VH-VL binders against NAD kinase (nadK). Designs and how they scored, part 72

Target 1, 268 residues: NAD kinase (nadK), of Syntrophomonas wolfei subsp. wolfei (q0aze0)
Amino acid sequence: MKIILVNNRFKENTEKKAQEIAGQLSALNVEVIIDNGLDEPYAGTVDFIMVLGGDGTMLRAARRYGQRAIPVLGVNMGTVGFLSNIEINELAEYLPLILREEYSLEARMMLEVAVFQQQSLLTRVFCLNELLLRSNSPRMLSFALEISGQKLEPYRGDGLIVSTTTGSTAYSLSAGGPIADPQLDAFIVTPVASHIINKRPLVVSPEREISLHLLEEREAIIGIDGQIKMDFGAENRVLIKRAPHPLLMVNLKAKPFFTSIDRSLQRQ

## First folded at step 7 (VH-VL)

Design E19 (from t18 with heavy chain L55Y; framework fv_ixekizumab)
Fold by ESMFold2-Fast, scan of step 7:
Structure E19 (fold): chain C 268 residues (1-268), chain A 122 residues (1-122), chain B 112 residues (1-112)
Amino acid sequence: as target 1 above (268 residues)
Amino acid sequence: QVQLVQSGAEVKKPGSSVKVSCKASGGTFSSYAIHWVRQAPGQGLEWMGVIIPIYGTADYNQRFKGRVTITADESTSTAYMELSSLRSEDTAVYYCARGHTYKTSSGYFDYWGQGTLVTVSS
Amino acid sequence: DIVMTQTPLSLSVTPGQPASISCRSSQSLLHSSGFNYLHWYLQKPGQSPQLLIYLGSNRASGVPDRFSGSGSGTDFTLKISRVEAEDVGVYYCMQALQTPLTFGQGTKLEIK
């Protein structure tokens, strides 16, 4: 069996734990590839991906490996989050189930984000939570939103979020978007500080194609999962679609989504 | 608890088609493979095929080639098995069953539907 | 296709006595992972099949300790240490190493 261990390259305590776990897995004749985010994603065939860390590390793993249809397990290292399934101190208990493939998988939709300059593709990235278009200056943006060929009235404001249902509890929530059951597949389109009072969040079919471009030359950026930042100008266009494959998240123990969210929101 | 609930019994004419449904409840539908198995009166079990909702892929026993189609609707947690060009020999109880894993092979069937009797008679 | 052969095809057992059913595959069911992809099911009269044993020797949840599975490769055995009235039905082995998945012919277990 071959497993990728994903950890956070900027936390020494996480690196030590990753090395310890890699040693334990190797003792069980499991081949381990460590991905600390520094190099290119591992290109070979693997059977399982184990993510050691918080939600941020899971988001990075999803962007690197989420399109390969390989089971991905989030192992929490002590920071509370929504994308982990088990705690690090539970790993030894669940390891036999992992090795026997005795677990269920939960599919989480992902976004495919393609950024163009005129007709030329500049980059294509995948993400689990959201794309954020925002101003990079005190000036508001004026931009066009098109959904499956339907051109909406222009937007004026600080930006826009296009989110998955998994991302409904991330930036979209902070901007006034709804909390969505992550079992649903949908795009959530949430305006950021819109100057038009009646610009509401939209919940649209995941089969829709969403495009964005600026109507005036402004300094803007596109943010991906709060971790990647790209300059975005009037010469650019972004196209957002449902990614070809969902992220396959491993479920080893039941997680009551709604009570977890309710508890989190009561603590602010 | 996890349950697989199938559609009711059907009586069909030779040459027609039948579409049997299997609705999953109590568990994550997309996480598992849904298999179809039939049993003719007094006979053993025969595997017909499988759908993997999470991958959108289906695999079939070649014995039924061109006649069987298995589909899934993740929004309703329902799998379907359609068998066309029905013959008297297709009279059987048709079962859906959940594989413990998302793979087409290796899986054991931890939950079974109640069965749907399809009678083909002229 | 992998052919599964069960013996005997039927057996009659006095309550409290042991029963043994054999299953043979035309090809090894031992995978490189170390697991045998061989599973046992029981179909009681008028009911859907139910899982008894998976991966050769593991009892399914809720299955009494009197049921056990053994074997590896091509030869597998299901044993019932003390047959009870509720054990009547048809027992099937199934290989899951490759598609098409295939079942044995079934073994009818009757009391008395």
Scores: ipSAE 0.006, ipTM 0.488, lowest interface PAE 11.7, mean pLDDT 87

Design E2 (from t18 with heavy chain S106H; framework fv_ixekizumab)
Fold by ESMFold2-Fast, scan of step 7:
Structure E2 (fold): chain C 268 residues (1-268), chain A 122 residues (1-122), chain B 112 residues (1-112)
Amino acid sequence: as target 1 above (268 residues)
Amino acid sequence: QVQLVQSGAEVKKPGSSVKVSCKASGGTFSSYAIHWVRQAPGQGLEWMGVIIPILGTADYNQRFKGRVTITADESTSTAYMELSSLRSEDTAVYYCARGHTYKTSHGYFDYWGQGTLVTVSS
Amino acid sequence: DIVMTQTPLSLSVTPGQPASISCRSSQSLLHSSGFNYLHWYLQKPGQSPQLLIYLGSNRASGVPDRFSGSGSGTDFTLKISRVEAEDVGVYYCMQALQTPLTFGQGTKLEIK
């Protein structure tokens, strides 16, 4: 059995803990590949991915490995997030189940984001939460949204979010989007500070293709999972569709999504 | 708590097809492989194939290639096994069974359906 | 295909006596992970098969401790330390190393 161990080297004790876990796994005849976030993704065949850290580390792991149909387990190192399933102090208890493949999986849809410049593909990335188009200056954007070739009336505002259902509790929530059951497959299209009062969030089929481009030259950026950022101008367009493969998230213990989000929102 | 419930017995004529259902309750349907195993009267167990609902992929025993199709409907937590071009030797009890893992191999069958008798005659 | 061969095909045992069933595979079932992908099932008369032993030697939940599995590679054994009336049925080994998954012919256990 070969496991990728993903960690965030900028967190205190995380690198040392990753090395300790790697040593324990090696003693059990598990081959371990450590991904500390700064190196290239491991290109070989692996059986399992263990993510040591918070939601940010999981988002990075999803972008690097999510299209490979490999089970991914989130192991929390301190503060519980939405994408972790067990705590680090529970790992020893669950390790035998992991090695015997005795766990359930949840499929989480991902976005395929393709950015073009003058009909040339500039980049293609995958993400678990969302793509954000936003103004990079105090000036609002004017932009066009097309859904499966249907051209909507122009948008004017600070931007737009195209989110997965997993991302419904991330940036889309902050912008007024709905909370979605992550077991559903859908795109959630949420305006950011729209100047047009009746522009509402949209929930659309994940089989649809979404495109965005600017109608006026503005300083804008696109952001992916809050971690990748790139400039976006009037010569650019972005195409968003369902990624070919979902992220396979490991579920070793019941995760009460609705009670967890309810408590989080009420405590604010 | 996990239970697999299959459709009722069927009598079919040679050359026809049959579609047997297997409805899962309890646990997470899409997380597991659903295998199909048949047993002719007084004979042993024979593996027919598997569906991995979470990946939308299926794998079949070559013996049944071209005749068997296994599908899943996640909205109803139901797996289906369709066998076409039926012959008298297809008379058997057909079982669905859950593999403990999402993979096509490695799985041990921790839960079994009650079985569906398919009789091919006339 | 991996061929699974069980011996004996039938046995009759006096209650309280031990029973032993062998299962041989045409190739090694020991995977690079260290697991033997060999599982044992019991089918009681008129019932669906039920899991007894998985990964060679692990007893399934609810299975009495009188059942045990052993072996590695190509030769596996299921033992019942003290046979009881409820143990009557047909025992099957199954390899799950690779598809197609294959079963032994079955061993019928009867009470004398």
Scores: ipSAE 0.446, ipTM 0.772, lowest interface PAE 3.3, mean pLDDT 90

Design E20 (from t18 with heavy chain T57Y; framework fv_ixekizumab)
Fold by ESMFold2-Fast, scan of step 7:
Structure E20 (fold): chain C 268 residues (1-268), chain A 122 residues (1-122), chain B 112 residues (1-112)
Amino acid sequence: as target 1 above (268 residues)
Amino acid sequence: QVQLVQSGAEVKKPGSSVKVSCKASGGTFSSYAIHWVRQAPGQGLEWMGVIIPILGYADYNQRFKGRVTITADESTSTAYMELSSLRSEDTAVYYCARGHTYKTSSGYFDYWGQGTLVTVSS
Amino acid sequence: DIVMTQTPLSLSVTPGQPASISCRSSQSLLHSSGFNYLHWYLQKPGQSPQLLIYLGSNRASGVPDRFSGSGSGTDFTLKISRVEAEDVGVYYCMQALQTPLTFGQGTKLEIK
C-alpha cells in the first residue's frame, strides 16, 4: 500500500507529526510520500491520501489530487472543520480499518475552472469549494453571466461566487447563499453585494456551463478556494464546468452534516 | 431520472460464457459502484461482485472461483458482467444495481436494472 | 462469510393489519462509524428488487412511512404498520459490513 501524507508546512509541529505517522506506517509495510506543498504533486500511483490538518489543507489536497480518484481522508489536527472525518488522537484506533479498506467513500463534486485571454487558455484549475470573482478596488464591477449559452441581464456589484454544494457552507454562505446537502451535485451562484436588490442566488444543474467576463475595465480578482488568486480584466473570460471526477472522501465514522452546521450557526 | 438498462435474455450451452451489459443514464456513472446480483428461479438473491469505475477497482464473491469478471466503460456509462464455464445451475436472472459506496461501507442499492435472464441448457 | 437469517419465511396478513419481519446476522453489523450496515429490499412479483430501508432505520426515497426498520448489532426488524395489497412480494435483508455481501433467504408476504 502506498499512501500520500499531505500536511500544512506552516502549522506548528505538523511536519514532526507527519514524520511520526510516516514511521508508524512504514513499520506496517506501507510506502509513504510526504507532500508539504513545496514541490510538484507526486506523479506516481498511490492507494490512499491522508490529509493532516484543517479544511485549508484538505482544499489544497483536493486541488492537487482530487481528479485522480484516490480515497482522501481528512485527519483534524485541532481546528474544527467540515472536511475532516477523524481527529488525530483517533488515528491509531482507525488505522487498522484504513489498511483493511473497511470504510465508506463519499463523492464530492469539484469545479473545473478555465481562464482565457481572448481565445488562448491561460490556466485550468480544479477546486472543491468555489470560484470568487471580486472587485479589487472601491469601484463596483459590471459583468456578464452566461449559463449554458443563456445570457442573463448584466450584474453590478462587488462580485459573484460560483460554488459546489460542499462550498455552500464556505464563502457562499457568508454572501447569503443557501446551505446545500453536499450529497447533491449543483452549482450555487451567489452575488456579492449586488447593487440590484432582486439578484438572488441561483441553484443550477451541474451539467450547465457557466461563463463570466467583465463589461467594463476594472481591477478584479478571481479567487479559487480562498487560496489561489489571479488578476482578471475585461480581456479575460472564465468558463466553469463540473470537474470530470469527484473528490472521494473517506468516512470512518458518522459525520452528521445537518446537526453539525446547525450547531455552528447557533453559536454564531 | 436515474435508470439502469440491461441487455436482453441469453440462452447458452454448458461450458460457454455470457457477457451481460448494464447502461446507466440520468446521473454521474463514475461516482457510484455497480454491483451484480443473481437470482435462480424461485430462489433468493446472491451477490456476485462489484466495480467502482472511478477507482478501476473490482471485487468478487469467491464462490465463483475466478469465473466472473466485472468491467466498466466510462465513455459509454456501461458496466459488464462476464461469467465463464457456464453450468445449468447458473440459470438465473442477473441484475445490476447502483451502490453509493463500497467494500464494508454503506453498500445499499438505490437503483436496480430490469434484470437479464440467462438460461443454460444443453 | 456473514450468515443472514430471516424469520418467518412466509406470512399471510389481512389488509390493514400490521406485519413484522426479523433478520438476524451471525456477527454484529455495527461498524465503528456508528452505522449498522443492514438494508431491506422488497421484490414485487415479476419486478426487480427495490430499496426500502438503508443503514438499519432510514427510509429510502418514495417509501411510505408505514414501513420502518429498527434494531442494532445482530437483531433487526422490518415493520409494516398497515399492510396494503401493493406490499405483496418477497422481503430481503442484506448485510454490507463485509464482502461477500450476503442476503437473508427472503420472507414472502401474501394477502389473506
Scores: ipSAE 0.000, ipTM 0.383, lowest interface PAE 17.8, mean pLDDT 85

Design E21 (from t18 with heavy chain T57W; framework fv_ixekizumab)
Fold by ESMFold2-Fast, scan of step 7:
Structure E21 (fold): chain C 268 residues (1-268), chain A 122 residues (1-122), chain B 112 residues (1-112)
Amino acid sequence: as target 1 above (268 residues)
Amino acid sequence: QVQLVQSGAEVKKPGSSVKVSCKASGGTFSSYAIHWVRQAPGQGLEWMGVIIPILGWADYNQRFKGRVTITADESTSTAYMELSSLRSEDTAVYYCARGHTYKTSSGYFDYWGQGTLVTVSS
Amino acid sequence: DIVMTQTPLSLSVTPGQPASISCRSSQSLLHSSGFNYLHWYLQKPGQSPQLLIYLGSNRASGVPDRFSGSGSGTDFTLKISRVEAEDVGVYYCMQALQTPLTFGQGTKLEIK
């Protein structure tokens, strides 16, 4: 059995724990590849991906490996998160089930983001949470939103978020978007500081294609899962659609999404 | 408790098509691979193909020359195997079977349907 | 395609005696993970096949400990330490290293 351990090299406790776990797995005749984010993704075949860290590390793992149809387990290193299934101190208990493949999988839709300059494809990336279009200056953006070829009234404001249901608790929530059950497949389209008072978040079918472009030359950026940033100008167009494959998240323990989000929103 | 329940026996004429269903209960349907295996009377087992519903992906035994199609309806937790251009040698019991969810470890079948007899005769 | 060959094709055993079935593959089933992608099934008369042994040597849930699997690479053996009347049926090995998945011809076990 071959497992990728994904960790954050810049967190000392996570790097040490990854090395410790790699040693334990090797003792059980499991081949381990460590991905700390600095090099290209491992290109070979693997059976399982174990993510050691918080939600940010899971987002990186999903971007790098999410389209390969490999089970991905989030192992929390001590912070509350929505993408981890078990705690690090529970790993020894669950490891026999992992090695026997005694677990269920939860499919999480991903976005495919294609950025064009005129008719030329500049880049194609996948993400688990969202794409953010945002002004990079004090000036508001004027931009066009199309949903499956339907042209909406122009947007004016600081930007727009196109989110998966998994991303509903990330930037979309901060911008006033709804909390969505992550087991549902949908795009959530949330305006950022719109200057049109009645612009509301939209929840649309994941089979729709979403297109964005600027109507005026402005300093803007496209952000992917809060981790990738790229310049976006009036020569650019972005096309967002459902990625070909969902992320396959391992479920070893009941995930109390609704009670977790309820507690996160309460002041104690 | 996991169960796979298949549709009833069929009698078909040569050149026609048959579509056999396999309804899964107990557990998450989309989390598993559904394989199809047939057994001609008095013969051994022959693998026909697989669908992994969560991936929208199917693979087939090349022997069937594009005649087999496996689909899934996640809303009803049901997988289907359709075999076209039927011949008398397609007379067999057709089984669905559940495998594990990814390619490198899928292949052993922990639960099987009861089987569906398809008879092809003129 | 990987060809699976079982020996014997039929055997008759007195209750309480041991039985052994061999399975040979045309190429190694040992994956780089260290696992052999070979599985054993039993089909009792009039019933669907049922899983006995997976990944060479692991007993499936509910399978009595009188059943054991061994072997590696191209040669595998299923052993029954004490055959009981309920063990009658046809035993199949299957490789799952690559598609198409392929089965042995089957070994029919009968009681004397």
Scores: ipSAE 0.000, ipTM 0.395, lowest interface PAE 17.5, mean pLDDT 84

Design E22 (from t18 with heavy chain T57R; framework fv_ixekizumab)
Fold by ESMFold2-Fast, scan of step 7:
Structure E22 (fold): chain C 268 residues (1-268), chain A 122 residues (1-122), chain B 112 residues (1-112)
Amino acid sequence: as target 1 above (268 residues)
Amino acid sequence: QVQLVQSGAEVKKPGSSVKVSCKASGGTFSSYAIHWVRQAPGQGLEWMGVIIPILGRADYNQRFKGRVTITADESTSTAYMELSSLRSEDTAVYYCARGHTYKTSSGYFDYWGQGTLVTVSS
Amino acid sequence: DIVMTQTPLSLSVTPGQPASISCRSSQSLLHSSGFNYLHWYLQKPGQSPQLLIYLGSNRASGVPDRFSGSGSGTDFTLKISRVEAEDVGVYYCMQALQTPLTFGQGTKLEIK
């Protein structure tokens, strides 16, 4: 059995914990690959991915490995978040179940983001939460949104978020988007500070394709999961669709999503 | 408590098809593989195939040569096994069983359906 | 295909006496993870099969301590330390190392 341990090199105690866990797993005949974010993603076959950290580390793991149909477990290291399933002090208790594959899986949709310059593909990225188009200056953007060939009236404002249902509690929520059950598959399209009255968040079938481009020259960026940044200009187009494979998240214990989100909103 | 409930007994003519259902309750349907196993009267168990709902993939015992199709409807937590070009030797009790893992192999069958008798007679 | 061979094919036991069933595979069932992908099932008369032992030696939930599994690689044994009337039925081993999944022929356990 081969397991990738994904950790955040910049978080306190995480690298030491990763080494300790790797030693424990090696004693149980498990080969361990450590991914601290410095190298390219491990290209070989693996059986399981353990993410040691908070939601940010989980988002990185999802972008790197989410399309491989490999179970991914979030192990919380003390950061409050929604993408972990167990706490680090519970890992020893659950480790035998992980090794015997005695856990349930939850499929979480992902986005496939393709950025073009004219007809040339510049990059293709997968993400778990969202794509953000935003202005990189005080000036508002003017941009076109097309959904499965249907052109909407132009947008004017600071930008737009195209989110998964998992991402509904991230940037989309801050911009006024709805809270969605992460077990549903849908795109949530949320405007950022729109100047056009009645531009509301849209909930759209995950089978549709979403296209964005600027209608005039502006300084803009595309953001992926709040972690990747790309320049975006009038020669660029972005195409967003449902990724071929969902992220397979491991459930070792029940998480009551609705009561958890309700409590978090009351404490904001 | 997890439970697998299968459709009722069927009597079919040679050359026809049969479609048996298996409804899962009490657990997360998409997290697991659903296997189909048959047992001819007085005989042992024979694995027919599996559906992995979360991946939309099926795998089959090649002995059935394209006659078997296994599908799943996640919205109703129901798996289906369809066997075509029926022969008298297809007379058997057909079981669905849940693999403890989402994989096509490695899994042990922790829950079984009650079985569906399919009789093929001319 | 991996061939699974059970011995004996039938066994008659006086209540309270031990029973032992052998299962042999044509290939090693030991995976690189260290687990043997060999599982044991019991089919009582008129009932669906039920899980007894998984991954070679682990007792399934609700299965009495008198049942035990042992072995590794190609040779596996299911033991019942003290047979009770409720243990009557056909016992099957199954390999899950690779598809197609394959069962032994079954061992019928009867009370004398």
Scores: ipSAE 0.518, ipTM 0.790, lowest interface PAE 2.9, mean pLDDT 90

Design E23 (from t18 with heavy chain T57H; framework fv_ixekizumab)
Fold by ESMFold2-Fast, scan of step 7:
Structure E23 (fold): chain C 268 residues (1-268), chain A 122 residues (1-122), chain B 112 residues (1-112)
Amino acid sequence: as target 1 above (268 residues)
Amino acid sequence: QVQLVQSGAEVKKPGSSVKVSCKASGGTFSSYAIHWVRQAPGQGLEWMGVIIPILGHADYNQRFKGRVTITADESTSTAYMELSSLRSEDTAVYYCARGHTYKTSSGYFDYWGQGTLVTVSS
Amino acid sequence: DIVMTQTPLSLSVTPGQPASISCRSSQSLLHSSGFNYLHWYLQKPGQSPQLLIYLGSNRASGVPDRFSGSGSGTDFTLKISRVEAEDVGVYYCMQALQTPLTFGQGTKLEIK
């Protein structure tokens, strides 16, 4: 068995714990690859991915490995979040189940984001939460949104978010989007500070293709899961669709999504 | 309380097709691989193939090349095995079984259906 | 394909006496995880097969402690310490290391 341990390169305690866990797994004849974000993603075959950290670390793991159909377990290291399943102090109790592959899986849809310059593909990335288009200057954006060949009226405002249901509680929520059951597959399209009244969040089928481009020259960026930024200009177009594979999240214990969200909304 | 319930016995003519269903209850259907195993009268067990519903992927024993198709409907928690171009030697009890893992390999079959007798005769 | 060979193909045992069934694979079933991907099933007359032992030596839920599995690599053994009337049936080993998954021929256990 080969396991990738994904940790946060900026958290010393998490890195030390990753080394400790790697030693324990090695003693059980498990080959361990540590991914702290500094190198390219491990290119070989692996059986399991263990993410040690908060939601940010899970988002990075999902972008790097989410399309390989490998089980991914989120282990909370003290930072409160929605994407972990067990706490670090519970890992020893659940490790035998992990090694025997005795767990259930939950599929979480991902976005496939393709950025073009004219007709040339510049980059393709995958993400778990959302793509954010936003202005990088004080000036409002003017941009076009097309959903499955249907051209909507032009948007004017600070930007737009295209989110998965998992991402419904991230940036989309802050911009006025709905909270969605992450077991549903759907795109949530949420305007950011729209100048046009009556522009509402849209919930659309995950089979739809969404495209965006600027109608005027502006300084804009595309943000992926709040972690990757790319310049976006009037010569660029982005295509967003459901990724070929969902992220396979490991369930070792029940996690009550709705009560967790309710508590978070009370604190906000 | 995981249970696999299969469709009833079938009598088919040579050259026809049969489609057997396997309805899962009591667990997370999509998280597991559903395997199909057959047993001819008085003979041993033979693995036919598997569907991995969460991945939409099926894999088959090449002995049945081109004749077997395994599918799943996650909305009804039901797996199907269709065998075409039936021959008299396809007379057997067909079982569905749940692998403890979503993978094709490594899995032990922790739950089995009750079996469906398919008789192929003129 | 990995070939699974069981011996004996049939055995008769006096109640209370031990029974032993061997299973040999044409390739090692030891995975890099340290587990042997070999499982044992029992099919009682007129019933579906049921899991007895998984990953070489682990007893399935509800299986009496008189059943045990042992072995590694290519040679595996299922032992029943004291055979009871309810143990009548056909025992199968199965490898799950690679596709196609393959079973042994089966060992029929009868009471004398």
Scores: ipSAE 0.470, ipTM 0.779, lowest interface PAE 3.3, mean pLDDT 90

Design E24 (from t18 with heavy chain T57I; framework fv_ixekizumab)
Fold by ESMFold2-Fast, scan of step 7:
Structure E24 (fold): chain C 268 residues (1-268), chain A 122 residues (1-122), chain B 112 residues (1-112)
Amino acid sequence: as target 1 above (268 residues)
Amino acid sequence: QVQLVQSGAEVKKPGSSVKVSCKASGGTFSSYAIHWVRQAPGQGLEWMGVIIPILGIADYNQRFKGRVTITADESTSTAYMELSSLRSEDTAVYYCARGHTYKTSSGYFDYWGQGTLVTVSS
Amino acid sequence: DIVMTQTPLSLSVTPGQPASISCRSSQSLLHSSGFNYLHWYLQKPGQSPQLLIYLGSNRASGVPDRFSGSGSGTDFTLKISRVEAEDVGVYYCMQALQTPLTFGQGTKLEIK
């Protein structure tokens, strides 16, 4: 068995803990690869991915490995979040279940984001939460939104979010989008600071194709899961589809999504 | 409490096809592999194939030479096994079984359906 | 394909006596994870097969402790320390190292 340990490179205790866990796994005849985010993703075959950190570390792991259909377990090492399942002090208790593959899996949809310069593909990226299109200047954007070839009326505002259901509690929520059950597959399209007061978020089939391009010569950026930033100009087009494979998240411990969200919203 | 409930017995003519269903209840259907195993009268167990609903992939025993198709409908938590070009040698009890993992191999079958008798006769 | 060979094909046992069934694979079932992907099933007359032993030596839930599995690589054994009337049926080993998954021929256990 081969396991990748993904850690947060900015947390000094994480590398030491990863080495301790790697030693324990090696004693059980498990090969361990440590991924601190600095190198390219491990290219070999992998049986399991253990993410040591918070939601940000999980988003990076999902981008790097989410399309390989490999179980991914979030292990919290400090700040609680929505994407971790167990605490680090519980790992020893659950490790035998992990090694025997005695756990359930939850599929979480991902986005496939393709950026073009006119008709030429510039890059293709996967993400778990969302793509954000926003202005890189004080000027409002004017942009075109197409859903499966259907051209909507032009949008004017600070930008647009195209989110997975998992991402419904991230940037989309802050922009006024709905909270979605992450077990559903859907795109949530949420305007950012729209000039029109009654411009509403859209919830659309995950089989739809969403495309965006600027209608005026403006400097804009696209952001992926808040971690990747790319310049976006009038000659660029972005195409968003459901990714071929969902992220397979490991459930070892009951984590009630709706009560967690309700608790979080009571703090507003 | 996980249960797999299969469709009822069928009598088919040679050259026809049969589609057997397997409805899962009491657990997360999509997270697990659903395997199909048959047993001819007085004979042993023979693995036919598997579907992994969460990945949308299937794998088959090549002995069935493109005659078997396994599908899944996650909305109804039901897996299907369709066997075409039936011969008398296909007379058997057909079982669905859940692999404890999402993989096409490695898994032990922790729950089995009750079996569906398919009789092929002219 | 991995070939699974069981011996004996049948045995008759007096109640309270031990029984032993062997299963041999044509290649090692020991995975790099350290597990042997070898599982044992029991099919009682008129019933679906049921899981008895998994990953070589682990008893399934509800299985009496008189049942035990042992072995590694290519040679595996299922033992019943004292056979009871309810143990009657056909025992199958199965390899799950690779597809196609393959079963042994089955061992029929009867009470004398």
Scores: ipSAE 0.037, ipTM 0.614, lowest interface PAE 7.3, mean pLDDT 87

